VH-VL binders against Large ribosomal subunit protein uL10m (mRpL10). Designs and how they scored, part 264

Target 1, 224 residues: Large ribosomal subunit protein uL10m (mRpL10), of Drosophila melanogaster (Fruit fly) (q9vpl3)
Amino acid sequence: RGKINIQRPKAPHYERARVVAVTQPKYPELPKAKSCFKTRAERTQQQQENPYNEIIAREVRNWLDHSRLVAFFHLSSITADDIFRVRVQLHKQNLHLKSYGSKIIEQAVKNTRYEAIVPLFHSNHCIVFSPDPEKTAALLRIVRRVPQMVLLGGIVEETMLSRNQLVAYAQMPGLHAVQAQLVQTLSQAPGHLIQQLQAHQNSFVQVLDVHAKNQMNEETPKST
Key: E = the ipSAE of ESMFold2; O = the ipSAE of OpenDDE; V2 = 0.75 times the mean of E and O plus 0.25 times the DockQ between their complexes.

## First folded at step 14 (VH-VL)

Design hc14 (from gm16 with heavy chain S54D; framework fv_anetumab; at its last look DockQ between E and O 0.38; V2 from the best seeds 0.67)
Fold by ESMFold2, look of step 15:
Structure hc14 (fold): chain C 224 residues (1-224), chain A 119 residues (1-119), chain B 111 residues (1-111)
Amino acid sequence: as target 1 above (224 residues)
Amino acid sequence: QVELVQSGAEVKKPGESLKISCKGSGYSFTEYWIGWVRQAPGKGLEWMGIIDPDDSYTRYSPSFQGQVTISADKSISTAYLQWSSLKASDTAMYYCARQWDYSFPLDYWGQGTLVTVSS
Amino acid sequence: DIALTQPASVSGSPGQSITISCTGTKSDVGSHNYVSWYQQHPGKAPKLMIYDNSNRPSGVSNRFSGSKSGNTASLTISGLQAEDEADYYCSSYNSGSTWVVFGGGTKLTVL
């Protein structure tokens, strides 16, 4: 009677868990982009499910607003099992691996101070978010063993950093403490300060970089 | 100042074993990988593989997988390249170099170790 | 093994500019890969001259510049000097093969 096996109640299934969590739909959220279980279906649904693009764009904006560490990677072909192992390892460090369509990213950052990041998404990519900028070193140690993830750059404490600056930041603890204090001071006057940051984003990064370099005696990975 | 110092030149016969060393100083040895690069006489550079000295995570170029062993002893800030049975074709200059990960440059190089294998 | 193609040799006179090419594939040199350039004088270890396609390490002359377009990276040396006579190697990470690759090398001769 092998038919009894088809009536076996499934243990918590990914799809069943999603249904139970009604208040947080995450259909296109999973970093399993290299898994083909949804590849053609995702393309078809993305074409037809325009109403969900705003929900996903709000999620991206929410991550950007609440993350003091954001890192951008180019993503080469990787198995679903391998990317899942990376996601679990990162999650243990309060690092959240996400992947979004380029149109979603463009919509999420449109007319914001982060619009300059859109060119980073012209290729296959993933993003790591975290509220904890001190986890930058842990992030980099984990992902440098993932050959399919190539670091492009990041945002730390609202400051855009090149990939080399991000590595240097991870190695310079004094920079983190000074940068966090400066950003907190700027954040205590929201509204008009946000408008100024949007208008002077490059100058803000420039000031922090010079200040951090001076505090660390101008050390870099390539210094002699 | 970052420095990588390699062991001295070696003259060996085919079939002999050999272990050459690369000692790093001037930086936290476990923060960076050590890569090994081969250069046969009159030939170009070949990346052989890397080690993360912190936990001995190791990867090899396919041309060198099973041909050589890369290891490290972080307590003395030293990486090693080792052959169990040398071949005449192993005659080359061997460099160690520091690297953050696969996509980053080899920013500091050792002076090289010349290995000569002849009967 | 996937290789980066460089010309075997290039020559120039003092004061001129020369360019050394390094051609690969999308997975070797494409817009998402970072290319490095190394200079090697006879009997010496290689020295990093350019990283991340166009950046110069501290102590490297601004006569050296790098660029990348499509699947080709380029090293340009302006104001050529006798001391620039050396072998030059490009290097990149091949994401499909999961290891670092070097070009075959280019011998620069200063006439």
Scores: ipSAE 0.683, ipTM 0.854, lowest interface PAE 1.4, mean pLDDT 78
Fold by OpenDDE, look of step 15:
Structure hc14 (fold): chain C 224 residues (1-224), chain A 119 residues (1-119), chain B 111 residues (1-111)
Amino acid sequence: as target 1 above (224 residues)
Amino acid sequence: QVELVQSGAEVKKPGESLKISCKGSGYSFTEYWIGWVRQAPGKGLEWMGIIDPDDSYTRYSPSFQGQVTISADKSISTAYLQWSSLKASDTAMYYCARQWDYSFPLDYWGQGTLVTVSS
Amino acid sequence: DIALTQPASVSGSPGQSITISCTGTKSDVGSHNYVSWYQQHPGKAPKLMIYDNSNRPSGVSNRFSGSKSGNTASLTISGLQAEDEADYYCSSYNSGSTWVVFGGGTKLTVL
């Protein structure tokens, strides 16, 4: 009984070989999961076609359109708890902290007046929105205490501001304060003018009185 | 004009305590923070820490944590740097500088305080 | 210690343009963090020359310019003058470590 060579099995009969060849399940080549090696950039590109991204982009646009104050921050490694704390603090001031992916932002601002902000979003970022530009000082006060948040710039009243300009803006007396000061200054001006005019008139009258008195004294004949 | 004026040079012995000052003028002292920078003789600049004078919030670089104390008195627009026990290695020029926050530049500097610690 | 890397020394002749480099990491220079440059003359306090990568404070000569690309910031001094001889330091906030970092400094000699 010949030793069955397990290492080189006898080729099956031609007919059997044909049947085996035809019945071999053609397993579709598993798509090489290129997905595992897709660069963050490639993953981000595929996400652009996600209907969900469009919805989020619309949301971002809505925030931008309805906000009078927008501030952009770089966000370094921060704990969820710390972010939550900051969010709560900001929320108390009617400031809304949001974070979006760079692609979403790009999609949101594409062909809009906000397109210039795209370069700000190359890393982890967060955005603070507010309907009230007067909250700029409050915003900056809060975020200064968050070392993981780096101010990059902002939009105030549809004007893009650098971080320095935003700080300067926050330091300006509120429009109302400036207006109040102006009104106060203007209200004092007439008083000062009147005082100055009156002072001159009074001085003139005094001089005239002295002159009149002197003339009267000269006309009084020394009755010898 | 924004100015920071520091206290004069100090000569001390190891183990002694020291407090140097930095007085700010020409701006709202509580709106900006004060940073401290060390420069050892012939060496580069080292950021030590920062203080918010408004509420005395402080942060230190790791190298200086526990080694020095930064404080401020906003009533007199003055920031302080102090040592409880000086070491010879503390010999350096110390600068205070105005800084809006951590990420903003040191835009105005004091003239520096030379601290010499010798036996 | 997290530090920014600068050349130890740079030299130039009067009227020339020189560039000082400052190389950091993605957590400082390579991020959206801003780079500042300081000039320090011997025995004097540092002076801010450039902030936010490329901005000049008032009173700083237009001969000084700053730029940033990738992890490297650069200070360029055009029309080199004798008075420009000084030590130059770059600085940036490191958002990862959450403290300010300085470069090692560059000694500029005007030949």
Scores: ipSAE 0.856, ipTM 0.932, lowest interface PAE 0.6, mean pLDDT 87
Fold by ESMFold2-Fast, scan of step 14:
Structure hc14 (fold): chain C 224 residues (1-224), chain A 119 residues (1-119), chain B 111 residues (1-111)
Amino acid sequence: as target 1 above (224 residues)
Amino acid sequence: QVELVQSGAEVKKPGESLKISCKGSGYSFTEYWIGWVRQAPGKGLEWMGIIDPDDSYTRYSPSFQGQVTISADKSISTAYLQWSSLKASDTAMYYCARQWDYSFPLDYWGQGTLVTVSS
Amino acid sequence: DIALTQPASVSGSPGQSITISCTGTKSDVGSHNYVSWYQQHPGKAPKLMIYDNSNRPSGVSNRFSGSKSGNTASLTISGLQAEDEADYYCSSYNSGSTWVVFGGGTKLTVL
């Protein structure tokens, strides 16, 4: 469907938007044409959806539709050089790191089974996409050395999984039937997942983020 | 099975050049970086630097920046450590080891190359 | 350049437990749980024993365990055996410098 159109993706839109915003030239404030009445043009403009936001939301849906592995992360302050190195390491494993604004994520997942993920994106966040669910173990190995990225959960084979469930999936043998059965079994506790997502509505404190990262790292298997 | 095989021991005089090698096998060579570690006689381990064989990106510790050159040839799965002009203080055991990148542990080690520099 | 601080030597008897400390700064040991431990027998290459503070690679005895409190990481070896006699090095990624630093090493003697 859209995989060819996404080849060699550029820097995330959200990061570009931030650069544009901070470099926006200062101009004298335009005279306010305020009246007790809104003009037809003003009323129409206020009711119109931003076409740009809808284009980016469609990009997000395309990534979701064509990825068999999606992982959600809380993202603390990180330098451009550090995130670039992480992106390079991920790309070698066919893992694609993307950042999108929370309103765009909300628009993308509205009226879908994944609408429950919206609270995860109230603070700084990023998402990793891959067409290959076998890359979950590689993903966990790479991100364990990035303390600024804290795993919150993800989607594997169209099924939402918590952080611990993703770690369990990564440790399963490479037998397709066994892995599919595990995903179905883990997905049978939706109440628990919703409670975990609600716990993340507020931004994590740095100490808790570091602790969560350490817990994930301790659970990550190492194949030597 | 993952294996790193290093070149044989070297005996050199001060001022001579030297290039030692580390050949990886049993894994996808470009998916991991190669780190170099020095151990002077009777001393501890010192991390020297690392290379990404895929793009030849290198990172050195400050103590070794400008003192050595790390390179790699991914077509033959081999990394190199090179000196343009050896000093007696370069006498040490040199290890290569596999790292996911500069921030990860060294998980598989070569057997080491002993370099002796004396007049 | 900057090394993590370890005791030069420790000793124990067969069957005892010993602990080796590794003290760093807030930019390395204190900043994350990414401390590794290596065992080196005389004339041999080092072997990774513990990574990410407390994880054991496959094939490493469960007698070896790692922990951390603040800026100090510890390697504990229980049920000491003669073959544990070796040099032990801690290592940590330093977030400020962006490279790996090693400790000075600890010689373990099994009496």
Scores: ipSAE 0.006, ipTM 0.491, lowest interface PAE 9.6, mean pLDDT 77
ESMFold2 (binder alone), look of step 15: mean pLDDT 90; pTM 0.934

Design hc15 (from gm16 with heavy chain S54G; framework fv_anetumab)
Fold by ESMFold2-Fast, scan of step 14:
Structure hc15 (fold): chain C 224 residues (1-224), chain A 119 residues (1-119), chain B 111 residues (1-111)
Amino acid sequence: as target 1 above (224 residues)
Amino acid sequence: QVELVQSGAEVKKPGESLKISCKGSGYSFTEYWIGWVRQAPGKGLEWMGIIDPGDSYTRYSPSFQGQVTISADKSISTAYLQWSSLKASDTAMYYCARQWDYSFPLDYWGQGTLVTVSS
Amino acid sequence: DIALTQPASVSGSPGQSITISCTGTKSDVGSHNYVSWYQQHPGKAPKLMIYDNSNRPSGVSNRFSGSKSGNTASLTISGLQAEDEADYYCSSYNSGSTWVVFGGGTKLTVL
């Protein structure tokens, strides 16, 4: 900015224009004009299929496709400072902690072989990604000390593993031992992950039961 | 075979200090954590806390925070439970057990150490 | 202080099946948390019988099975034998408090 021109009145407008210019090229063009020619129902459907959510869902699919290690955790209430320290420790090991809404995860894995993981994300959750499956031991050493994180399971070399199978995998020394254990795991039915999915489904049913009981504690309704 | 061996029974007076031990064998001691569980006479099980023998990281149940100290010496594969000043209410059977971490089951148990505190 | 709720006692005859319930809250049994079951004979240390709701450790009879529905986990013992007579404890990690909680225990009598 020029010396003679103290551009304080222009600075907010300049900054706003700069921000708009930066954000517009980063995101796919939204079909705003086309929505003006649609019915209310069509506009509502288009709004539900938010293009931004599809962009994030593509990011999730990209992480799944390019990661040979994916670990799923339930995440209880934790401070921003504490989770930041965990992210830093994980990043040093090429482990990338990500949090996504359950709706975005559902969109990302719909019609894929990973669709079965959706029930794991009914509660608060996070996911750790890495291109290196040998980092499983490092991952578990770090997260063991985070009492707010509970291991639910993972995917190693495209194979879904229960939390106990992932721990066993982490305890195997050397590449050949790891491969032998994975082959053994691959030859078995993946029943443990199904049990975890059923547990989360039961938690959802329990939430509905609590709501129903709370309603019953009120005056008897006219149910027709 | 995985085995946890605890120290022998203790008879103490109120106000005395005590340190009991739990020695692991048959596995890599630092790969698993050691949890401590208390059982008062005729009562149920109470989880006291846990230790990572690799770096002595500990986590306690609120009922036992400040009441006991859990420690470990990985060079001899031994975990410890310690009181600075015993009370009659500390009379109980004390078990150590192996846990992967706080959220995992206690899979192998020591035989127990009976602590009797009476005047 | 916070404990899971179990019946104080249960009984059955040899060859019968019995079920022991374990009821908690949403933050322990009813959520993403796993339930374990322990068997304790008089004067002996507890033994892990079931972990992660329904899995058996090596060496545990397939007569023992676990399940979970809502806030209630269940241990079922089929084909009751005299040696099954013991105290049984359920346990879960409480995700809200971040420590392990035990049930009050159930004394199984084999008639």
Scores: ipSAE 0.721, ipTM 0.871, lowest interface PAE 1.2, mean pLDDT 79

Design hc16 (from gm16 with heavy chain Q99G; framework fv_anetumab)
Fold by ESMFold2-Fast, scan of step 14:
Structure hc16 (fold): chain C 224 residues (1-224), chain A 119 residues (1-119), chain B 111 residues (1-111)
Amino acid sequence: as target 1 above (224 residues)
Amino acid sequence: QVELVQSGAEVKKPGESLKISCKGSGYSFTEYWIGWVRQAPGKGLEWMGIIDPSDSYTRYSPSFQGQVTISADKSISTAYLQWSSLKASDTAMYYCARGWDYSFPLDYWGQGTLVTVSS
Amino acid sequence: DIALTQPASVSGSPGQSITISCTGTKSDVGSHNYVSWYQQHPGKAPKLMIYDNSNRPSGVSNRFSGSKSGNTASLTISGLQAEDEADYYCSSYNSGSTWVVFGGGTKLTVL
């Protein structure tokens, strides 16, 4: 049997909205905690998906794409005055010291050949960029005066180099073409280089993280 | 052939000054730093400090800061370790060794200089 | 006094494998890959055996290998020979203090 319960008053959607619109105060009330939370969550989701992080990740990609020299450093505690002096010295040599959050680095290098550098950024870090790989020797001379910056490795002419390989490159005399040929010769085993660059973090934790990521990426079969 | 040759053994009394040397050959002397490592009789290795011969920039371990002076003369490819006033506790074998800078391994070592300080 | 912790002694028989540990902190072992290992025979200068955790210099036997897990680095010597009997020291750069530290040393005895 059908029942119409008159003890539950009907709230006609359109009629109620109309009445509220006519009688509402001229100035709206401040958002309540639940409304603020929802608005904040929406902003956070939109920012994460698109605007701010993507803009900074694009900046990082531009630095990587336009830099023929990229050097990675572990950064120990250093005063603002000391890092400013280092930044000024580096800038005089067309060397640009940058620091980015690990998520932004990961987003910038995802699906590129440089994705393997992500584990380097689990601790305090900084990166030096330059369009001029001849400045590698100048970079290392400046950084040897900054004991809080510890060289981990780098990328020269799109080739990943360990710390020792980067030092060897810096010591090369002569023409750039000779140095580029040496870089190619030294970098025939990228797997070993990647392991060396990652060694500043707990290797066991990194292996587990890589394994988890590989399992996620293997949800669909790849070309083997 | 890279080689580091150190000065000969020394026997001194407390309060005397001493300067020992380490001469590099077979490489560009100013491209590498020279570190000093102490080994007391029957004891382990202690890192003392390191110098860049190109501009004489030095870094010391805190236990040796103010106790010794490290210097270098790039014109003769020689680094030095110096005491203004020796103590009996300075009795040790002293090694010099080559590194790229303070964070790199010491890849070539001198034969050592034995310093004996006795009353 | 000792910045890095090593066992005082380790022993093995010819043909066996042994491992020597070197334990430090995040600043000297955990945060970077700058652990080196030196071999010292009695009356001789130390010789670099391993650098940057796992690399061998030219002329060092492949029986010597290095590894690191967290704040502990390890030197492994396989196929022990009588000539391996020596003192072994680990060393690393401490990024917090900004100087090099050594372990206390391990005397390897080959029985």
Scores: ipSAE 0.046, ipTM 0.563, lowest interface PAE 6.0, mean pLDDT 78

